# VH-VL binders against a9jty4, part 6

Target 1, 144 residues: a9jty4
Amino acid sequence: MAKKRDSPKLIKIKDAIKLINQEVSLIGIVLEQREPKQCRNNDWICTLRIIDDTYPSPGLTVNVYSRTLEQLPQIKNHDDMILFTRIKMQTFDSGKRVNAACSRWVSSFALFEGEDLILHADEDTSAVFVWDGTDAPPASILAK
Short names: E, the ipSAE of ESMFold2; O, the ipSAE of OpenDDE; V2, 0.75 times the mean of E and O plus 0.25 times the DockQ between their complexes.

## First folded at step 12 (VH-VL; framework fv_teclistamab)

Design K1 (at its last look DockQ between E and O 0.57; V2 from the best seeds 0.00; counts 0 for: pae E 3.8 > 2)
Fold by ESMFold2, look of step 12:
Structure K1 (fold): chain C 144 residues (1-144), chain A 125 residues (1-125), chain B 108 residues (1-108)
Amino acid sequence: as target 1 above (144 residues)
Amino acid sequence: QLQLQESGPGLVKPSETLSLTCTVSGGSISSSSYYWGWIRQPPGKGLEWIGEIYYSGSTYYNPSLKSRVTISVDTSKNQFSLKLSSVTAADTAVYYCARETYWDFWSYDYYFDYWGQGTLVTVSS
Amino acid sequence: SYVLTQPPSVSVAPGQTARITCGGNNIGSKSVHWYQQPPGQAPVVVVYYDEDRPSGIPERFSGSNSGNTATLTISRVEAGDEAVYYCQVWDSSSDHYVFGGGTKLTVL
């Protein structure tokens, strides 16, 4: 991009589903992934279903796009966590369903695989901190 | 309410050009999120995709028909059209126009969600 | 170009389960869409992206896709399900859509 945009605030999934056609950032536990498929333009897609404490059912479907198969998120374990930045909330199926799209152009993701990972957001959900289970100070992984 | 309607001659002589128009109502053909396609079905046989067009004029054609097919769009009339040249009896079919859901920066192709009712075109002398 | 193979017909008793297959080399890497065409009518999509249903399609319709076979499953078949069913994929090598030959579902 020619200019960095202000990052959308990290929000909860229950609030994200109300922000149709808007970019959001959110974090969730990956409950499901579908097998990768090739799109007609030779891009790759995988479809994830994620949840958080505000939206444990049915979960949010996120379509993740990449140029190559190996650039897709590599989910190793049940309950791995994923952070999405600037994904687009959208409706489909005549407005009956809500999903999100993670574009290779403007969006990004970070995958967290560790069992001992502890996440904390500040009071306005503008940053996410992680502890690795040691005495080290929390590290920020998302900031405004 | 989006609707698609095929129109054109129902009888075409061999070696002539088949010409059909699809009129879109209840929506705009100038949407950046859709392709507009033609599919045909010979009597008693299956579906065959002919091709599709984006409102800017970009096209995809079935390789087996590409040498004889032209698809065009007229955004001012909210219409797109099919020309199939040098027809034979094998081109006798019901011709459908259809919308492919959307393709844009955030999403990629899915399926044909709206179809016209179809129009039978018979090629005979 | 890419070929999709469907059985020409499937017969099933009412209330039973019909399974309609769509064979293709490595079809599991492709998104498969399924269309229902009742006699004399235009097709309507019943399953897209292998396993998803548009709103208004009964839950009795489901899909799966792995390896070289995609399958449309219709449970508790009703007389109104009698139609021809087509599978569809995009063939990226030649940039065109391919339909299967169609399977006529007959409800005995």
Scores: ipSAE 0.316, ipTM 0.731, lowest interface PAE 3.8, mean pLDDT 84
Fold by OpenDDE, look of step 12:
Structure K1 (fold): chain C 144 residues (1-144), chain A 125 residues (1-125), chain B 108 residues (1-108)
Amino acid sequence: as target 1 above (144 residues)
Amino acid sequence: QLQLQESGPGLVKPSETLSLTCTVSGGSISSSSYYWGWIRQPPGKGLEWIGEIYYSGSTYYNPSLKSRVTISVDTSKNQFSLKLSSVTAADTAVYYCARETYWDFWSYDYYFDYWGQGTLVTVSS
Amino acid sequence: SYVLTQPPSVSVAPGQTARITCGGNNIGSKSVHWYQQPPGQAPVVVVYYDEDRPSGIPERFSGSNSGNTATLTISRVEAGDEAVYYCQVWDSSSDHYVFGGGTKLTVL
């Protein structure tokens, strides 16, 4: 019996920033991608800023970690959407600022080109994501 | 509010050991979130990193000073210390203790967010 | 050893924009932090991780980093901005922090 992978409950960024030290899943539009950096442990980091309808510019900073440069998000367009699963909400700057970490061990991400792949349900901010079989594993996520 | 304060002798003779202590107040040194570092500045010159210590006792040192530097931590006193052996006139500087912090726990990249006021140590016979 | 190169001095009139550069081999692949050191005082971080600004630091302070050059930009310079500014990185080859030589900003 294929254990029904409980589809992670997606939350809005405005709510995510209140869940410090918790793992959350969310979707956002990529506003900015910084140049990848190499960490002291030889991992790579890509810093993204993402927004949604509840959290406008400058957006939430999400640090994505990977072993290789190729495994980092490859953002092509400014309207690209990114789904994060199990990213950890954190504070920095002595607790004055909030960011999130997408770790290579616990977290995952999926990139979507264009808004056409996301169905938004108006009432419950639920979104259905259909992955059309690109290089990433196909995933359909129903967010309630 | 976090405060760091350097203490120790302001005068050291050549070939002796420079010894300084940094007292941390307004926060605990026994935090997994921070490193504790020493930086020095010769008069009229730039900044030079000496080394750092984690609350567990793990240390990193500037390679140019490694053979002469020892950094230690005393969690019971909320202090960490610097020892620099075999000093010469070239070791005359203002010595700063500082806290190192990060963006997040995965970054492994730190910056110095809190500094002591610094203490001048003069090496002279 | 990894070296960061800064101009020794930069002069600007009040209200103008100051740009302080920090040169290093492939510095764009590193995280750069900037410190302000007023005369007779300890350094204070004004920009970290290339372009991010600590709380309490005015928006006049900004940073960029690409290729072989990082830049600290101070817009609408004030007399109080007169200080020595240092860039800093981690050198993975030698496992130590490296500071630039510092740039003295003079407000004319």
Scores: ipSAE 0.764, ipTM 0.883, lowest interface PAE 0.6, mean pLDDT 91
ESMFold2 (binder alone), look of step 12: mean pLDDT 91; pTM 0.926

Design K3 (at its last look DockQ between E and O 0.11; V2 from the best seeds 0.00; counts 0 for: pae E 6.6 > 2, placed apart)
Fold by OpenDDE, look of step 12:
Structure K3 (fold): chain C 144 residues (1-144), chain A 125 residues (1-125), chain B 108 residues (1-108)
Amino acid sequence: as target 1 above (144 residues)
Amino acid sequence: QLQLQESGPGLVKPSETLSLTCTVSGGSISSSSYYWGWIRQPPGKGLEWIGEIYYSGSTYYNPSLKSRVTISVDTSKNQFSLKLSSVTAADTAVYYCARETYYDFWSYDYYFDYWGQGTLVTVSS
Amino acid sequence: SYVLTQPPSVSVAPGQTARITCGGNNIGSESVHWYQQPPGQAPVVVVYYDEDRPSGIPERFSGSNSGNTATLTISRVEAGDEAVYYCQVWDSSSDHYVFGGGTKLTVL
């Protein structure tokens, strides 16, 4: 019986920043994407800044690591939303700031495009629902 | 919980090659977030970095030991290894394997957040 | 080669504050990490990147770094704090990690 991967509970960024050295799952709006860079070990890194209603600008910095450039988040719009699962909360700048690391081995992300999408998170099931602005019931989305 | 454990012979003859393996458990060595390093400590002395390896096989060595050191990784076994050739009494030390981590991409310096318990290797005839 | 200089030993009474220094040329521009090594045990990081503290490390442990001196401060010292403490940096000029000589903290 495939152990149902307990869908990680989504938390707000304001709470995530309190969980240093822990893995968390969260969703945010992308404010900024830095130009991808290649690491010493030939991996690629993309740095994003994300916000939610609990954590405004300048937002949380998330470093996304990948083996290839193509595997990095492809942000198309300034208001794109991104779901992170099992990212590790960290500190930088001598503890003055908080960031997170998204590892391709442990973490995952899902990018949501579109101007009229409202995301709802179920606190109990950690399910994410997407509403397209219509009268139709919100659709459940899975992290990719 | 991540654990590192050193293994190998505790006694090596002069001019021979010291060989150690670090077995990682509770986490995967195949992570883009970490380097895997070797540090040694002669009895009653301080710490000396030997070298490090990335899961891809990329290595960095202490310049003073570079000519004698080889570090390798086996992702299938979740292990990485150290070979130190042409050993002398000066190479007698407790050898630690450790995980290296960082928080900033632009920072090229890491710290060692997890350590093995260390294994004593004595070089003696 | 880049050299980190630590006092060989520091002694403090229980409840007092211990300060362990790590000297290096322009060390304030480098990230300094500190390790605690109890007798017969492996080192454990207690402060990283000058002043950051890992989870599980008591707030009694703090760090600072400026100019030519980094300092590990241990407030309200306890008997269990007796250990050798090492500072560590990355030397970018030679591309290797450098440790200080270590400071033995004795709790009187």
Scores: ipSAE 0.037, ipTM 0.649, lowest interface PAE 4.6, mean pLDDT 87
Fold by ESMFold2, look of step 12:
Structure K3 (fold): chain C 144 residues (1-144), chain A 125 residues (1-125), chain B 108 residues (1-108)
Amino acid sequence: as target 1 above (144 residues)
Amino acid sequence: QLQLQESGPGLVKPSETLSLTCTVSGGSISSSSYYWGWIRQPPGKGLEWIGEIYYSGSTYYNPSLKSRVTISVDTSKNQFSLKLSSVTAADTAVYYCARETYYDFWSYDYYFDYWGQGTLVTVSS
Amino acid sequence: SYVLTQPPSVSVAPGQTARITCGGNNIGSESVHWYQQPPGQAPVVVVYYDEDRPSGIPERFSGSNSGNTATLTISRVEAGDEAVYYCQVWDSSSDHYVFGGGTKLTVL
């Protein structure tokens, strides 16, 4: 049985946009979400725009896919944070734009509600992490 | 500079087969990013999607035309083709070929980003 | 089977805003694409995925989609915007594209 691929290292958005057709892990603040849509194959998509301190404008578009509407991220607040693991970086619009895709097969996400989040996981993730109450999360999650 | 060019007879007799070829230049038809489609427009009327093909040969067809339509691809010539059998006067239209793109690896939703100039095919006699 | 309804025509004065609607049952759950067809020319995409613009399309073209209505909005209209505009969705029940009937924009 083939082993699962090791998780990519957490990187900043400025570096991720250079890694076309590669899987990356990153964290950002969710600035915008678009209404969920049903795809041709009856999966669901929602589209997020995220930023970090290295890429505050225009932000990175991330398309999140799931089998059901309920499995999509439920963004509650303007400054919620999201951690993505193993999302695919890609170009579109004749190579002029970059976005990322969070597949339901190989990727995952975890939501943070505000900066003092203690514990969070969504229904689609196997990852759980703990924050110890400081202003800074683990260094690999919120790089400055 | 990507270019799509329709070619084929401009006049077809009723009951015969309409055959058109789209030649792609300035880009490759063998890209995993694209479908290649045919759309028609009767004079003074709206657009009607006919169907599309992926470079590997996978197709989708308009249900209203599916019994009469064949779309094929020749990657070695960088071309794709339309055959519409048993034509009538109702098949008189401008026929467009177009490239259809997706906007991420997992997307199954597409849009047409490049169109040929179109060719009028008249069915008469 | 899935039907997209557009008004046959819309008229606006130069410099004003045109709004072209595309009606469909639960169209807010579909991705809507918009094409401009100037007289005697092939269509060109001006908005895709409800609200995104290809490079080279002016920012005065915008789109929205919710509930049963998608809308193409053209602000500061110019004479050069005079064209027929088509909306498009994919009908997943029968795996095919549907176009709206088209809306002729007249700039007067």
Scores: ipSAE 0.096, ipTM 0.700, lowest interface PAE 6.6, mean pLDDT 83
ESMFold2 (binder alone), look of step 12: mean pLDDT 91; pTM 0.926

Design K4 (at its last look DockQ between E and O 0.81; V2 from the best seeds 0.00; counts 0 for: pae E 2.9 > 2, grease 20.3 > 18.9)
Fold by OpenDDE, look of step 12:
Structure K4 (fold): chain C 144 residues (1-144), chain A 125 residues (1-125), chain B 108 residues (1-108)
Amino acid sequence: as target 1 above (144 residues)
Amino acid sequence: QLQLQESGPGLVKPSETLSLTCTVSGGSISSSSYYWGWIRQPPGKGLEWIGEIYYSGSTYYNPSLKSRVTISVDTSKNQFSLKLSSVTAADTAVYYCARETTYDFWSYDYYFDYWGQGTLVTVSS
Amino acid sequence: SYVLTQPPSVSVAPGQTARITCGGNNIGYKSVHWYQQPPGQAPVVVVYYDEDRPSGIPERFSGSNSGNTATLTISRVEAGDEAVYYCQVWDSSSDHYVFGGGTKLTVL
């Protein structure tokens, strides 16, 4: 019986910042993207700031790691949305500040361009519906 | 509050070994989150990184000093030490111990967030 | 070896803005950290990872990094800001922390 990988429940950023050293899944609007940096291990890092209705500017800092520059998030617009799965909440600055890490091994992300309306299912935040503004029914994006 | 304090002789003869100890208080050296480093500054000159150590004993050294430098850690005493062999007048400097911390554990990019007050070591006959 | 280049000195009047540059080959792809060293004191980090500030550091301190130049900006300079400022990076090719030569900021 394939253990139903419990689809990580999406949480709001205001709640995520309370879950230090835990893996969380969340969705946010990209406020800022810093220039990619090369790490000591030759990986690349992209630092994003994301917000939601519960966590306004300056937003949550999320560090995204990848093997190649091309695998980093390609943010095109300031209103782009990003879904993170299994990012690790952590502290820095001697515990005074909170950020998150999106690792290439454990975490994943999905970018949504444009004014896609994301509808959260009422009771189960595990399913994200993306509406592209057309008459087509919203597509369910299962957080893999 | 974390504090670092350098200790050791302020005078060393040429060709001898400079030996310093950094005592850490207000926090444990046995943390997976930090490296512990040595930086020196000749009088009126800039900063030079000497090396660093992890609580497990793993070390990195400045390539220019690698052959002469040994850094060690004593977790039981919450201390780490520096030895610099075959010293010359060029090794006269204020020596700082410092803690290295990171923005993110995955980045392996560290900066020095806590420093000792520094100790002057003069190499003279 | 990787080299960071700073101007030896910068002078600014109180209330004005000081800019200290740190030049390095493709430094924009590196994380740059800045330290303030008052006379006779140990260095203190004032900006890390290009533009972030430690808690307790005034908002007057800011940083940027792109291309071949990182910049520390100190707005509304005060007499207490007089110090030597150092930039620092990690050089992955040699596994070496590299400091700039330092810039003495004089408040006129």
Scores: ipSAE 0.723, ipTM 0.870, lowest interface PAE 0.6, mean pLDDT 90
Fold by ESMFold2, look of step 12:
Structure K4 (fold): chain C 144 residues (1-144), chain A 125 residues (1-125), chain B 108 residues (1-108)
Amino acid sequence: as target 1 above (144 residues)
Amino acid sequence: QLQLQESGPGLVKPSETLSLTCTVSGGSISSSSYYWGWIRQPPGKGLEWIGEIYYSGSTYYNPSLKSRVTISVDTSKNQFSLKLSSVTAADTAVYYCARETTYDFWSYDYYFDYWGQGTLVTVSS
Amino acid sequence: SYVLTQPPSVSVAPGQTARITCGGNNIGYKSVHWYQQPPGQAPVVVVYYDEDRPSGIPERFSGSNSGNTATLTISRVEAGDEAVYYCQVWDSSSDHYVFGGGTKLTVL
């Protein structure tokens, strides 16, 4: 392990929307989910709209791709949280709109269910903690 | 800014080959983001997709027409073309060329965002 | 091949809401695109990906898609909305686009 591979930086949505054509990692609350669709190559897509404290409106649209329907995010609760790793920020509609793509080869996601979970990130966004409301110390779910 | 314009003979005799060209201006046909398609509309009838081409030469054709259709691209002229062989009166239609676009870089679902104005081709003796 | 079914016509008074349906087996799993064709003109996309509206299309145009039916909804209909409307999907089983038969919207 002579050279360390850098991980994508975890950032806030307000900053992510400025990073067109770059890969970012971010976390947000899922406000909307479109019904899954089958793509013309028979992959599956699910479209989410997410927010955080820096970008509560209109939110960021994230297109999530998978090989199977079952591999898409299964949003169950109002205000479920989702962590995206290495999603690509992009423009569409002649550059007038911004969304992000979570590819099935480069990106990943983690869904956090349940209203009692507490999710906290350091100011530098290099670590994210989950706290379940107990006296137990918070658990980190993102390296560093 | 982007414009598509169909050109070619407006009259074709039965059994001959219908040949049309679409000239793209205000944009490049050499793009990984777009497909380039042909759609036709017989007078008083609905739209029928004929086929499409990617700038590298990959094609998809309507199965009902596939045996008679060839779509090609000439990136040096910023054009793509349609040939429909062995025409009959049933091939009389307004022919449109169109660009197909998508809402993200990995989208596999395209829609037609720019259309030519159409050209009427009549098949008649 | 995949079949899309549209009513041949819909009539509505100005200011009312028009609903144009596009039926297909499990169309809710497909992305539906809608095109407006005014008389004598080329089609223009008014809704794509079921419910998204291109820039320049009035907010009165909206779409929905679930189960076996996709719907284009035009609220506060104006005389200028009179056109033929086509729905469109990709048929992945035979790799081609399918258009519905078209719906003539008449503004009374």
Scores: ipSAE 0.405, ipTM 0.766, lowest interface PAE 2.9, mean pLDDT 85
ESMFold2 (binder alone), look of step 12: mean pLDDT 92; pTM 0.940

Design K5 (at its last look DockQ between E and O 0.56; V2 from the best seeds 0.00; counts 0 for: pae E 3.2 > 2)
Fold by OpenDDE, look of step 12:
Formats: C-alpha cells, sequence, structure tokens
Structure K5 (fold): chain C 144 residues (1-144), chain A 124 residues (1-124), chain B 108 residues (1-108)
C-alpha cells in the first residue's frame, strides 16, 4: 500500500523543465529507451526519453536508477506511458540542457501499457486515474 | 568562460619528480559537480589517464601509475596539481589538465574542458 | 585491464561519411565518449554517453553503442574534420578511465 506521502503535483513536462533542482511528478509517453548502463557505483541506469502534449520530440530525458537490471522499467511498446513521482529535475552540459533523475530512494515509477488507457491526473491529490475503456469505474493510483 | 592552464618545468631529470599545476579561471574548483583530472600523451602516441581529484580531496589514480602519482587540490588558489615521482624517458609527454563532468551524478564522467597542454621532457 | 580497440586510420573523401569504431568487451553496457584532437591541439569532446552531442558540436557528428562495438559517425566530412579521434570509457572493475588507441581520420 503506497503511503500517501506529500508528493508534488502532477505537472506537464514544459513546466517541469523550469523547476531545476526540484522534485516533480509527471506522466509521459515513452519515446525511447536506451540500453541499460552500469554506473560508477555499480548500480544500473536506464535512460528514457518521454514526451507529452506540451513537450514534443526529442522529449525529456529521464534517468532511472536501480540496484538490479530487473528493477528497471521494462518498456514493451513504443507508446507505453510512464508515471514518475518525485523525480529530480537537473541540468547537464554546463547548465545548457535539462534532464531528470528517478532515484531509488526518493522516486518511483509506474508503467501503463496500451493505447486505450485514459489517464486523469488529480492536481490536488497527485492521484492518477486509469480508465481501460470499459464501463468499470476508473482505478485510482496514488502517487507516493 | 572556463579556462584551464598547465604550468611547471618543461624539463625534468630521470629519477626526479615531475610537478605540474593547473590553474582554473572563469569558474570555481570548489564545485560538487566536477572532478579535475590529468591526462598525458607521449609524442605521437595516444591519451593516457593519470588520475583525478574531487574538491574535497578524494582521488582516483591510474593503477599503472598509482605508486608514483599524487594529485592535490588548493581551493584557495583555484588550482590542482600533479606530482609524478621517479620519472623516466617513458614519462615524456604532453600533460593536460581537464575538467570532468557528467550528465548525471551516478554515471561516469567525461572531459569537457581541457588545458592547452604542456610538454614535459625527461632527459639527462 | 579493459581494452578499447580502434582502427589506426580511416580515409574518406570530402562530403562522404566516416565511421570510426571502438571495440570493447560488452562495451554496450558502458558509456562511451568520443574526442576529436586536431593536430597540435588539445582534445575536444564531440559525443558523450554514446550518442549525445555537446552544445556547439555539429549534427554531422553522431554516435551509437551496442554489443561489443561503439561507432562514431561523421557525415558530410569536411577538411576541418581531419584529426585523431579517441573513444573513452570508465572501467568500474578497476576504477580506471580507458582511452582507445585513436583513429586518424584523413580527408582525401
Amino acid sequence: as target 1 above (144 residues)
Amino acid sequence: QLQLQESGPGLVKPSETLSLTCTVSGGSISSSSYYWGWIRQPPGKGLEWIGEIYYSGSTYYNPSLKSRVTISVDTSKNQFSLKLSSVTAADTAVYYCARETYYDFWLDYYFDYWGQGTLVTVSS
Amino acid sequence: SYVLTQPPSVSVAPGQTARITCGGNNIGSKSVHWYQQPPGQAPVVVVYYDEDRPSGIPERFSGSNSGNTATLTISRVEAGDEAVYYCQVWDSSSDHYVFGGGTKLTVL
């Protein structure tokens, strides 16, 4: 049961890139996944590029860290969606470029498969509602 | 703009200690975002990493040179230095100081700014 | 020790595409960085983390990395691209930065 932590509000990528050194939560479509790399501390990193309606290709680069390969995001389809909670916005290339870090300790992610999923973000509670297109009520996923 | 400049003697006798200093301008060496490294290049040969230092004084050295290499940092002067002991003709090279940066903290680093290099010749 | 292998030289005509390879055991699991070193000058990074370009580096420079081979690709080669190119990785097993032997690119 994900403990209701005070999580940042879900925001669009265009706004997230303005919040350098801050933690943000956002949803994006996975555009690209790079081959996992081993870090200097022997952890693993998966680099993703994600987009939304406010931030087109090439998208925002998000680095996801894990202790093992199995704990990294397993992207199956090119149009998969991913929810990030409490990822840290940062700069690189001497401050000229922006990416984000999904930390093992602070951040979390959730993958959503399928093109038919409608995601609604509650800005107040940072909750994500997933609708599978059926008559069933949307499932609520609480962000950490 | 950031600039790095190597300084020190261009001639060193065998068995003596090579000593170089890198002066950094246009930016602070006391940043948590960077390592500061030394790389050398023998004439007509490739690049060889010597070692690196963090602003806190933490160092990493090339295993093949570790026993002879000392890198230090002086934050008050915005400088870092290289000492290579017991030099031989094989240590003749252009020596570069460089800044190491990353696009994420936990990843490895790359060298984004380089000095012009200084030739050090080991000769009697 | 971890070793990176590059061809000693590559020659291309102006306007053509040059490809410089860097071989290493499971190099695809490492981040590869590429440097250009013009004659008598210090190296300059042209590609970092396999395929990303620093600001100011032309789009003609691109990189890829998979399996046991990383590749630097220079499209529409110009006379000014004549230089020695080095690949570089971090070896976590020995805490050591490793450079390839360098590839001299000649523009014919």
Scores: ipSAE 0.592, ipTM 0.844, lowest interface PAE 0.7, mean pLDDT 90
Fold by ESMFold2, look of step 12:
Structure K5 (fold): chain C 144 residues (1-144), chain A 124 residues (1-124), chain B 108 residues (1-108)
Amino acid sequence: as target 1 above (144 residues)
Amino acid sequence: QLQLQESGPGLVKPSETLSLTCTVSGGSISSSSYYWGWIRQPPGKGLEWIGEIYYSGSTYYNPSLKSRVTISVDTSKNQFSLKLSSVTAADTAVYYCARETYYDFWLDYYFDYWGQGTLVTVSS
Amino acid sequence: SYVLTQPPSVSVAPGQTARITCGGNNIGSKSVHWYQQPPGQAPVVVVYYDEDRPSGIPERFSGSNSGNTATLTISRVEAGDEAVYYCQVWDSSSDHYVFGGGTKLTVL
């Protein structure tokens, strides 16, 4: 029998913030984006603040890394949603704050733009998927 | 409580090698979360970054000093060190060791703990 | 290498706002850190990553960074804020940290 592929397990942000030093997958609405910066190793970083229905305040900070500026999420408006796969939950500032890292080696993201759900998969994954933005992603997103 | 302490001779003759050690207490030098740096400040002047080391031995050096600088780490003693060869009067400064915060998959680099500094005078 | 330019001094009355600038070509694409150095003491970081504060730094310290200028803003300045302030970035073209020349804040 054919081996079934591992599927990303989606977790709500309220649960993710308790899973320090673990990789999680989650989806959220992008509330804020800080300007992209260049890292010491010439990679790029974009800092996002995202929310979901379980964690609308203060939101979760996610640092997204890429090789090039063009590979960062291209956030256009408040309706944009982002799916993160295998991002790492971390504490910082003496354990008082929690954020997540979306690395270019382990993690991936997919950006959804309102009613036209166009996916922008990270280059380190072969997965590209689209859905209509309802609370329950299509089976292809969950299975692939 | 993390503490960094510089030690070494306060007087070095011209053309000789300046050698300092930073002893780390209240924390471990063997951590993927930190770099360990040396910064100097000539009397009455600004800060100059000398270089830094990761506990595995990877280094970065200021290009202006690179030909004369060696930074090393001894994880068994929880120490890192600075050697600056062929010194002149221009190398007279307060020398600081410092910890640089670096979290995996993150870009919040800053020196969050500094030693008290030690004055090294280059004079005959 | 990459150059950071700070004014040598800034004077401000107690209770007022001090603004200390750090100029650099396209500094808005870099992460800027700010250090306070009181007389005769080691530096202490007050702002990192342009606008974030470490634990224990009061919210009256804030930062911004865009274009060619980063700014450290100190609201409701107190006599205890008198120090030299340094900005810092990483220069990835030559793999080293650069500090600004320092700005001496004098509280009148």
Scores: ipSAE 0.343, ipTM 0.738, lowest interface PAE 3.2, mean pLDDT 83
ESMFold2 (binder alone), look of step 12: mean pLDDT 91; pTM 0.918

